VHH binders against o75319. Designs and how they scored, part 30

Target 1, 181 residues: o75319
Amino acid sequence: GNHIPERWKDYLPVGQRMPGTRFIAFKVPLQKSFEKKLAPEECFSPLDLFNKIREQNEELGLIIDLTYTQRYYKPEDLPETVPYLKIFTVGHQVPDDETIFKFKHAVNGFLKENKDNDKLIGVHCTHGLNRTGYLICRYLIDVEGVRPDDAIELFNRCRGHCLERQNYIEDLQNGPIRKNW

## First folded at step 1 (VHH)

Design za15 (framework vhh_4orz_3)
Fold by ESMFold2-Fast, scan of step 1:
Structure za15 (fold): chain B 181 residues (1-181), chain A 121 residues (1-121)
Amino acid sequence: as target 1 above (181 residues)
Amino acid sequence: EVQLVESGGGLVQAGGSLRLFCAASGFTFSSYAMAWLRQAPGKRREWVALITSGGSTDYADSVKDRFTISRDNAKNTVSLQMNSLKPEDTAIYFCATGHYDLTYYSEYDYWGQGTQVTVSS
């Protein structure tokens, strides 16, 4: 059927902006076809995402979708004014260097083109936690020189949930810096 | 009802090749990502290869450059070409799809019964 992703209801829809950065993390929005399986207070559509961002007095300038599927919502469900980038990530293992490079390139490009505004980079996977937290923290560590434990703590606090995958946490804390940009 | 039926498994010597097939029915095949996973005796299930509805592919590090996943939407079939087989590739191979992110094996809700691959040294 049209099943809700496992544990999706267990997570807050949208975190808070990570102070000192342009990042905000959230769980995957679900298009209207999923709403029959959700109570009204559980709904989190693309429209709900933008409403919750506005409630925080923030504005999205880019969405990076890290899911390995296109079934949860379509890019056409997003406002035309907000660019959408798909980076397919499996999540069974730490993202490879090519995936990390694609993420860093997209973030750097956005920041250079958006020097005159304060728009946010919205990043999500299914739960907005493990792949999302890994790539954001990897960027902060490798590009901005943030200490691994500080990056992880900042993400956990702002997302409202702690990174769960031990292999991701171990790679962030002890793994090599990826200089491939 | 969603059905996935694997075939093509068998016994092969190290360095040999096998091609696995998965015939799918009961859903709009072209709209779903398809995956191959495997389970060796006494070990946990592990992901091997994925192909998206658009044809993009990804592979576990242990099989990169040796295995190739492909799909035929007209026939509702996904295939796994396995080259340079190693004894460590011995496992039951499962075809899977689901309404989930294909991130974890536990997120697949539609599985085939599997096909046995045995690689002798």
Scores: ipSAE 0.012, ipTM 0.211, lowest interface PAE 8.9, mean pLDDT 86
ESMFold2-Fast, scan of step 17: ipSAE 0.000; ipTM 0.225

Design za16 (framework vhh_4orz_3)
Fold by ESMFold2-Fast, scan of step 17:
Structure za16 (fold): chain B 181 residues (1-181), chain A 119 residues (1-119)
Amino acid sequence: as target 1 above (181 residues)
Amino acid sequence: EVQLVESGGGLVQAGGSLRLFCAASGFTFSSYAMAWLRQAPGKRREWVALITSGGSTDYADSVKDRFTISRDNAKNTVSLQMNSLKPEDTAIYFCAAEYTRGSYLYQYWGQGTQVTVSS
């Protein structure tokens, strides 16, 4: 169906760019077929995503989609000029090491290819919080050497919502660093 | 070199069945979710079915209860069994692995296999 995701309306569509990084987090955009179930002020289509990012004077260079489905929108709904990466992740579970490796590899590759511009890496799951926040923070901790609590605080502040899943927070604070990938 | 090669398409009458195959090479197949997408003439590609590395499946509403996706990790293959085919299922069918970048998406997507369903 065209049912919107549970609690999707409770979250801000797009956060702010995380200072000192190329990351921006947002909730899943919903294609036109969902708009019949939304008030005008609740709509957040792929077009709305790009408009909101432009309003912040930012530009997307890559979208990483962490949802476990293709039902909400299709890569074809995005501008052809913006690369799209799909990494299927299951909610509630801490992402496995292979998923963490895929995310890190994609981010590192983007940064290497985009040294001469200021384009952002947009990351989303369904709500743009738990899986999204986990993988961004994991990257900052493991690759950039950021302290776990500092990474989490930066993400929470810029997203405008706090990471909710205790198992994700515990893995970030106390879990092993995944440096060898 | 990463390769995905689709096969099994053809011409079939409405109500008939076809089985599509995708042979994968050049990556650790068992670690990746695999998907089938399709593109009808003049339309955008649409997602049809997916199967996770763990074997969980999901389907587009338009094909649910008619199509079944499966995988064989020993052979590095993913298959799509298509039953009760309709003229609206006419499309080129593509196999895709989950780890793709926009600039490299086409390297992980195969050339497709044509399915034509006559009324």
Scores: ipSAE 0.011, ipTM 0.229, lowest interface PAE 9.1, mean pLDDT 85
ESMFold2-Fast, scan of step 1: ipSAE 0.006; ipTM 0.185

Design za2 (framework vhh_4orz_3)
Fold by ESMFold2-Fast, scan of step 1:
Structure za2 (fold): chain B 181 residues (1-181), chain A 120 residues (1-120)
Amino acid sequence: as target 1 above (181 residues)
Amino acid sequence: EVQLVESGGGLVQAGGSLRLFCAASGFTFSSYAMAWLRQAPGKRREWVALITSGGSTDYADSVKDRFTISRDNAKNTVSLQMNSLKPEDTAIYFCATEPYWSGTYEYDYWGQGTQVTVSS
C-alpha cells in the first residue's frame, strides 16, 4: 500500500502561521516510498515540510499528527529535536470529547514549556483541513475565547483552503464549549 | 457530492454467507482503490479487504480464503462476498476509498455502513 491519499494533491502543502497564535497547519507529509507516484514539484516529504517552514522564517517546536494511520511517514523521519504527538482521530466524524481534551492538554503543555520562545505547533491530518481546522478552531473558541466565525475565517485564510465539512462547521458555530473536567 | 451507500447486511447463522454491496457516486470510481472495513461491538475499526483500480486484491488474515472483494466499474459498485461466517465477523461493515494499514486505517469517504450479525 503506497497509494497517495485521495485529493491529497488538491491542497497546498503548508499554510501560514495563524497570527496571534502558535499554530501552523499542513497536509500529511509522505515518506520517500510514495515519490514514485509523484512529480518532483508534488513531493512533500518530512524534509520538505521543514524546508517550507524555514522558508517562512518559522520554526516547529511540536508536531501533532491527527491521522488514524502510521503508513504515510514514521516519527523517526522527523528531527530528534522536534517532539511528535500522535492523536488518533477518525475522519468525517466530529472528534469526541476525549480527543478534544487530549489536543487541548498537549497545546497548553507546549505553551507553558515554551513561554520564552516563538516556536510553532504544527498540526496535520491527511489534508490538513477538516480534523486539523476543527481542533485548532475548537481550541481557539473554548480556551482563548475567540468567536467561532472569527476562528474559522482565520484558519481558512492562513491554511489557504476553506474548512469543507458542514458538520464540523456547525459544531464550531453552534455546539457546546467542551469542558472535560 | 461524494456518496457511498452500503447494503446487503443482515442476520445469519454461523457457517452461512452474505454478500455486501457498495454503490458509489460523486467521484471517478474507476480511478480509485476501494476497501471494506468493519467495526465490531467494543472494538476499533479494522481493515477487511482492498481492491485496487487495476483489480488487485488483498485481505486481512482473519478473513483470507473466506471473503472475496470484487468491483464493477460500469456500475460504480464494490462487493464483498462473505462465506463461512463466524460470530467474530459480527460488525458494521463500511465501504471506503482511502487505503489503510492493517489494524490502523486512514479513510476518506465512508458510508453509513451495513450491520452484519452472525448467530452462534
Scores: ipSAE 0.000, ipTM 0.137, lowest interface PAE 14.7, mean pLDDT 84
ESMFold2-Fast, scan of step 17: ipSAE 0.000; ipTM 0.194

Design za3 (framework vhh_4orz_3)
Fold by ESMFold2-Fast, scan of step 17:
Structure za3 (fold): chain B 181 residues (1-181), chain A 120 residues (1-120)
Amino acid sequence: as target 1 above (181 residues)
Amino acid sequence: EVQLVESGGGLVQAGGSLRLFCAASGFTFSSYAMAWLRQAPGKRREWVALITSGGSTDYADSVKDRFTISRDNAKNTVSLQMNSLKPEDTAIYFCAAGYTLEYSPSYDYWGQGTQVTVSS
């Protein structure tokens, strides 16, 4: 249906690029059918996403969609020049190892193919916070060797909102390192 | 036509076991999360168990360690193994399928339900 996701309006549409990385996080864009339920200043369509990224003097090279639904927008609503990857990830629970490995593989592949540019990997779930923050931080910890608390702080600061789910935070701080592919 | 058809309900004594089945057709079963919900007389429908398209599971606190949800994508079925049943488990059990279970369970498809009665 065309119901606005719970608390979606509470979150900043797009964060800032995470310095030292290629990541930028944002909340789910909503296709035009949702605009009847939004004030003009609340609208955040796929086109609005690209406009806001451009306003930061950044460019998207990949979008990773972590939502467990196709109802918010379609890949066809994105420019043909930007690859789109869907990783169905259920909210509330820590992503499983298969999901984590799929995310890592996609990021590593993008970085290998984009060594000669500075394009960003855009990551979102519904709010661009818990699943998004978990997988980005998990990548930084497991692949880049960043300390858990440093990864979380960097994400929170750049997203403009703190990770909310205690189980996600606990897993990042004290959970095992997941082996890469 | 989308169909979810539950089976396996019945009357059982406290401490006993039942296994519920849900046969799905008319949609790409492997792409959907599957859930079991229940409704006791005079009460609101409550979520019991969930299994994602990837196989991850979650359970309501009232049934943890007693119930196990599983799926068979080759047969388009989801099942709920219910052990150590209590009179409080008496309810109509519904199978449901959904693409999104993010912040509030939102189910696209529902079965008609199967009655489970647990006697003291």
Scores: ipSAE 0.005, ipTM 0.187, lowest interface PAE 10.2, mean pLDDT 87
ESMFold2-Fast, scan of step 1: ipSAE 0.000; ipTM 0.114

Design za4 (framework vhh_4orz_3)
Fold by ESMFold2-Fast, scan of step 1:
Structure za4 (fold): chain B 181 residues (1-181), chain A 120 residues (1-120)
Amino acid sequence: as target 1 above (181 residues)
Amino acid sequence: EVQLVESGGGLVQAGGSLRLFCAASGFTFSSYAMAWLRQAPGKRREWVALITSGGSTDYADSVKDRFTISRDNAKNTVSLQMNSLKPEDTAIYFCAVDSYFYGTPEYDYWGQGTQVTVSS
């Protein structure tokens, strides 16, 4: 169906760039067909996403879509100049090692290809919070050596919302480091 | 292309039974948890039942001992057997990919829904 995701309106559309990284998090953009169910000020289309990023004087170089559906928008709704990567990720469960590895591989590949620019990696799930925050923090902890509490604090501050899933937070703080990359 | 299609709803008398089906396609069904949710008129959607990829099940207190969730990975189908139906079970029933154990669920995909009406 063409229903608005649960609590989608409760979250800020786009966070700010996470300082010292190439990450920016946002909630899922909704294609034009969803606007019939939204007030004008609630709309957040793919076009709105890029306008808001531009307003922050930033530029997207990659979008990583962690939702388990493509019903919200299509890759064709994005500018042809911005690569789109889909990693189907189930919410609620801590992502498995294969999913974590795919995310790390995509991020590292982008960074190698974009050494000479400052373009951002945009990451989103439905709310741009739990799966998004988990995978970004997991990358910072495992690959960049950031302390878990510092990674979580940085994400929460920049996203403007705190990670909600206790099992995700527990895994980030006390779980094993995934050295699959 | 991810698709979920519910079926099996209908009209039944209190005390009766119905079996709902959800046919899934476009993803590796066996790797993910599946859930049933329902929405009664004028109410928010509520979680009803969950089955994990490994087959573990969980139920809302309101349906425990009356409903049974199961899956068939060979057919990419999840089903909900509903027994001892009550008028308050009247709702549109939705199939969803994901799991719910606490807080706000992250259900990324909802099916079209199937109407269940229980008369007295």
Scores: ipSAE 0.000, ipTM 0.191, lowest interface PAE 14.1, mean pLDDT 85
ESMFold2-Fast, scan of step 17: ipSAE 0.000; ipTM 0.164

Design za5 (framework vhh_4orz_3)
Fold by ESMFold2-Fast, scan of step 1:
Structure za5 (fold): chain B 181 residues (1-181), chain A 120 residues (1-120)
Amino acid sequence: as target 1 above (181 residues)
Amino acid sequence: EVQLVESGGGLVQAGGSLRLFCAASGFTFSSYAMAWLRQAPGKRREWVALITSGGSTDYADSVKDRFTISRDNAKNTVSLQMNSLKPEDTAIYFCAAYLDTSGYWPFDYWGQGTQVTVSS
């Protein structure tokens, strides 16, 4: 089935840039074949993503796709000038250390290569909320030394939706700092 | 405490019918998609039926037109009506719930399963 992800319509397409960081979070864009199941105002294609980023006077320099599927859109649906990185992340369990390492390495590499610009790292999973929020907050806590509650509050405010997965929230608040990069 | 408790499994002859039930508690049931998966002896767990929070349904080709999934949000239950059962439908049937539909497996919450045996 080419069906719309569960509760996908319940979430804002794109959040706001997280101040003091290069992160912006959004829900998964859906290629044109999904639009038959959507009202015009509900559509959020790869093209719509880039239009909404431009409306905020921002520019994407990297997309990190955390979904465990390739059915929603293809990398070739994105401008060839914007790098795309797929990190297959299982949606229900706290991401493992290897996944966290891959995410941190990608973010650090992007920041090093983009010192001369203000381009954003776009991060998404299916809803742009739980896996997305976890990995962004994990990066802020482990690498940038942000307090867990402050990282979560910043993400929630900028995304426009609160992290929903209790196990993710508990790991961020009380779990160990992952020091391997 | 999240719980999914399956019931309704048993022994049935080929061509017969069974109805499975899953009682859910400890989460906002109406917000979750619900699925039935099965695992036959020596085989991988496979998805068989899905119902979204909005009531849309989808089925694996092997069970399409024979199985019907339904939900009752007032009672926090999901059901699987199985008709025209075949010996190859013999498996442990699992109830699962998920909020994120990145794929059919893995899921947020799982039941312990209920055994269905179809004799020739």
Scores: ipSAE 0.000, ipTM 0.111, lowest interface PAE 16.7, mean pLDDT 85
ESMFold2-Fast, scan of step 17: ipSAE 0.000; ipTM 0.123

Design za6 (framework vhh_4orz_3)
Fold by ESMFold2-Fast, scan of step 1:
Structure za6 (fold): chain B 181 residues (1-181), chain A 120 residues (1-120)
Amino acid sequence: as target 1 above (181 residues)
Amino acid sequence: EVQLVESGGGLVQAGGSLRLFCAASGFTFSSYAMAWLRQAPGKRREWVALITSGGSTDYADSVKDRFTISRDNAKNTVSLQMNSLKPEDTAIYFCATSEYIYGRTSYDYWGQGTQVTVSS
């Protein structure tokens, strides 16, 4: 049948809020049908996600799903009060400018509409690490003027795992700033 | 009326330490994030440190391991402990806050600033 993603168990379910930002990163939640393949302590459903965020005294206002599949959970598994945005990204490749601009547009729109609350933007790919970390760091560098090494260190510390893909790290450190226009 | 008043600035020799204070009034201090930013002559304001309402902290890379931000919710104060000061730390230091975080450099309320001068 459908197998859990490779190495998914190796990663912490949810990181910490990245201070000075509205971002929180996590690995993909798995709907209840996957739980027969998991020990109780390994389960991380959409419900588990919201419980873990609440345990940190935080609240999600938007979920951005960067996976290239819809098999892990459905938007209907999320509370109706939390907007869900799908941005299909392929793994291994640095996201193209169109994908980067779509991510930036979604984040900017959320922040403009949520200036009067403290709700978070939850971002995930399969492991909540490489594509997730790249796009969050790219936003911080290009839009907020954060130095690349500072953005990467902040993400790594708050996620609890270091970005693994050298091409992503190289692009963040030495690549061009993607102008937002 | 939100008010932020910084203190603790002064002249110090390289390698020395200073502790800055920001006294806050006119809002529910414990629910607001607090930040320190600095501005050297002829330069843009640079973010230095942030502490969230929940107590999470973050620092600019240039000050990591040297500066520590802390807050005292009972006294409505935020503090910045600055160790191993360098001439490059010379700037006016500002306390800033917003009810909600917009990003590292964008805040609704700012203090008047306190001057820090580090001599070689």
Scores: ipSAE 0.005, ipTM 0.273, lowest interface PAE 11.0, mean pLDDT 88
ESMFold2-Fast, scan of step 17: ipSAE 0.000; ipTM 0.167

Design za7 (framework vhh_4orz_3)
Fold by ESMFold2-Fast, scan of step 17:
Structure za7 (fold): chain B 181 residues (1-181), chain A 120 residues (1-120)
Amino acid sequence: as target 1 above (181 residues)
Amino acid sequence: EVQLVESGGGLVQAGGSLRLFCAASGFTFSSYAMAWLRQAPGKRREWVALITSGGSTDYADSVKDRFTISRDNAKNTVSLQMNSLKPEDTAIYFCAADLPYTYESGMDVWGQGTQVTVSS
């Protein structure tokens, strides 16, 4: 089995900020121990993440890590000025209500405390696509009243890759709105 | 060869207790988070409990205050102490390692699991 996550190299490291929101999505950064298995142009460390976001003239104010692992990088690999939140989210299945509400609470808290700046909420899972896209879209639909198809299209365009899991897409389009709390 | 072998399941009356064990081999056990998941017939697999490499624990709301996950790095085992069991806890219980390549989350579930049946 591969030490690098399957298909990790197939995905763009960092998407674009989603216009009208504070969200930016990316794939999981890999700490220096992974560099021996990567060409220099394939490396995407925590430092590389911050460099790429700065290249877009953006700044991170929060990282939400949706992976179910602590193997890829450690919070200590991030700048001390950027809060880190871990929400352990199992893949394949639609996130449960508890996970959805934890995500919504974190986003709402960040936005309330960051009214005076334009810092971004960085969200990632392993590929920065399925769990990441689901939770961002779920927030936009349930809290901001965005139409499901518009939320999905916005995420897909800004991430540079389309949501792949049909059960996630189906839940976003036709599933119930999860109430706040 | 990554292998996880679950044991300790059985039949118990409501209000009773069981302790599940998972023996791990083929990877550096102490470096990875370990989890317990369960699946009842006709239902989706659900996460139950997690213990990180550093020893931090987290639990699904349905089992909070009733279940306790622990690990023994010297023996490469993770265990789940299940107290105040309810009929709704009836399921096959699976051990999982948070490995980087098996799911988009890195979770691996190996073996047949261990059946827990709680009678009313």
Scores: ipSAE 0.012, ipTM 0.233, lowest interface PAE 9.0, mean pLDDT 85
ESMFold2-Fast, scan of step 1: ipSAE 0.000; ipTM 0.181

Design za8 (framework vhh_4orz_3)
Fold by ESMFold2-Fast, scan of step 1:
Structure za8 (fold): chain B 181 residues (1-181), chain A 120 residues (1-120)
Amino acid sequence: as target 1 above (181 residues)
Amino acid sequence: EVQLVESGGGLVQAGGSLRLFCAASGFTFSSYAMAWLRQAPGKRREWVALITSGGSTDYADSVKDRFTISRDNAKNTVSLQMNSLKPEDTAIYFCAKGFYESTPYSFDYWGQGTQVTVSS
């Protein structure tokens, strides 16, 4: 249905670009059918997403959708110029190595093809927090050599909300580096 | 808590000089690359100068031979000496902390910035 995801209204729609990276995180956009249950100031459609990114003087070049559903919006709701990648991830569980590999491959491919611009990789799950923060931080740690605590702090600051799931934090801090890029 | 505090900005005439300072705290300063970036109104933030933990420096083409970045690990400071300033150097200047030596052009923390205005 048209039920608003639990706690979705509790989170900022869009974070800030993570400095030194091409990442920006946000909560799931909701298509027009959900607006019947939202006040005007609570609306966050795909169009609203692009307007908010533009207001930050940024431009999206890729959207990676980590939700385990397709009910919130359709790829057709996005501009034709912005590629959309769906990576189905289950909430509550640390993403498996196959999921981490898919994410890293997509990011590396985007960066290789976008050397001559500064377009952003937009990443979201339902709240743009746990699965989103985990995969972005995992990339920064494994590929860019960032210290786990520094990656987590950078994400928390730019997203405007702290990673909530202790199992995700524990894996980032103490888990093995994944060499599948 | 990483903190970067910039100072030294101001108004200067074209051809003049300014020296910017950044006081860093909350991390092992000597272990990280440090940089200066700038953002003019309506423009994207651009990297200006970099100094690695080992002391190697690099500069954007627009400021090469005019700007000099240096660091003082005993005082946890990084500075930017700006000579032969041009009106197009007008911007807010940000101090930034790098990730690791292997990623010298990637930055994870920025200060609030200091305004530099160069009159024609």
Scores: ipSAE 0.000, ipTM 0.097, lowest interface PAE 18.3, mean pLDDT 86
ESMFold2-Fast, scan of step 17: ipSAE 0.000; ipTM 0.122

Design za9 (framework vhh_4orz_3)
Fold by ESMFold2-Fast, scan of step 17:
Structure za9 (fold): chain B 181 residues (1-181), chain A 121 residues (1-121)
Amino acid sequence: as target 1 above (181 residues)
Amino acid sequence: EVQLVESGGGLVQAGGSLRLFCAASGFTFSSYAMAWLRQAPGKRREWVALITSGGSTDYADSVKDRFTISRDNAKNTVSLQMNSLKPEDTAIYFCAAPWTYDSGLYEYDYWGQGTQVTVSS
């Protein structure tokens, strides 16, 4: 359907790069067909995403789309030069270990292939908050050895919105490490 | 074109069991999470159980340890095994295919018509 996601307008389109990392988080871009339901200042198309990244003097090298749908935009709406990876995730429950492994593998592969540049990994779900924040923080904790509270604070500050799902926060703080998975 | 057809509802005594089925067609079933929701008379729909495309499950606290959700991708079916039924489980049960859950809200692509479950004391 052509309906704007619930609460999508309540969130900033794109956060700041997370210092010390290659991550930047944002809410799902909406293709031009959604613009009839949006005021001009509310529009956030794939083109708008890249304009906002450029305004921060950053460059995207990969987009990881965590939504469980293709209805919001198509990969062909993105610049041909930017790789797109779809990882289907359902909200509510903590992502399963297979999903966490897939995310970590994609990030590690990007970092190995992009050692000689400073391009960013853009990560989004619908709101760019819960699934997005969980997987980024899980990576920082499990792979980079960041303390859970520090990872969460860094994400919250740079995204401009706090992780909302208590089960995600609990898993990040007290859950098992999924390092070899 | 997309259809979700529930079956297996009926009248059962408290403490009894029922198994609900949902037959899906018209979309790539294996790529979607599947959920069961219920609506009691005069109340809002509430989420009951979810199974992801990968097979991970989650349950509402009210049904945890009593209900089990499962799926069969070869048959495009999702089922809900309901044990130790209580009168407060009386509701119309709906099969749904959610695409996401963010900020406390489920977003659904597809809904079934529902099947009535009545639990008598």
Scores: ipSAE 0.012, ipTM 0.214, lowest interface PAE 9.1, mean pLDDT 86
ESMFold2-Fast, scan of step 1: ipSAE 0.006; ipTM 0.148

Design zb1 (framework vhh_4orz_3)
Fold by ESMFold2-Fast, scan of step 1:
Structure zb1 (fold): chain B 181 residues (1-181), chain A 120 residues (1-120)
Amino acid sequence: as target 1 above (181 residues)
Amino acid sequence: EVQLVESGGGLVQAGGSLRLFCAASGSIFSEYDMAWLRQAPGKRREWVALISSGGDTDYADSVKDRFTISRDNAKNTVSLQMNSLKPEDTAIYFCAAYDDEYSGPRYDYWGQGTQVTVSS
């Protein structure tokens, strides 16, 4: 259905690039069929996403879609030049190890293939906050050796919204490092 | 708007199997993510299985390896195959459409449920 996701309007469409990384987080873009329920200034289509990234003088090289649905937009709504990867991740639960490893593999593969450019990895779930923030922070902690509180603070500042789910925060701070990636 | 109708419940002995069906009306069924939830006597509703619009599945730990959720978009149906049933599986089973930011019991559409009773 063409129902706007709950609280989707409450979140900033696109955050800022996380300094020292290739990550940028955003909320899910909504295809044109949703625009009948939105004021012009509330619209955030796939094209609007790319316009806002360009306004920050950045360029996307990969989109990782963490939603557990295909109803918000289709990969065909994105420019053909930007790879799209779907990792189905259930909301509200801490992502399982298989999901974490898929995310890490995708990020590492992108970075290896994009050593000679500065293109960004765009990551989103519905709000671009909990699943998105968890997986980005998990990568920074496990792969880049960033301290958990520093990773969380960096994500919160750059996204413009703080991670909301206490179980995600507790896993990042106190949970085990996942070494198989 | 989607209307949901559950069926397939009944009485079964422990170790037995049942298949539940959820029939959806409306042209947008294929775009919805679907869930099966249950409510046992004196307890809150809990989710047991999820299936995305693309067919990806997830299960609660209590039913993993025993239950299988599937969908048939041509028939606008979602089904739950329940194997190795236990007395603690006794509940009213509900079909629901949900958004992907699952934060608890917030679902867009609910059916009236179908009763499953597992005798020991």
Scores: ipSAE 0.048, ipTM 0.398, lowest interface PAE 4.0, mean pLDDT 86
ESMFold2-Fast, scan of step 17: ipSAE 0.022; ipTM 0.374

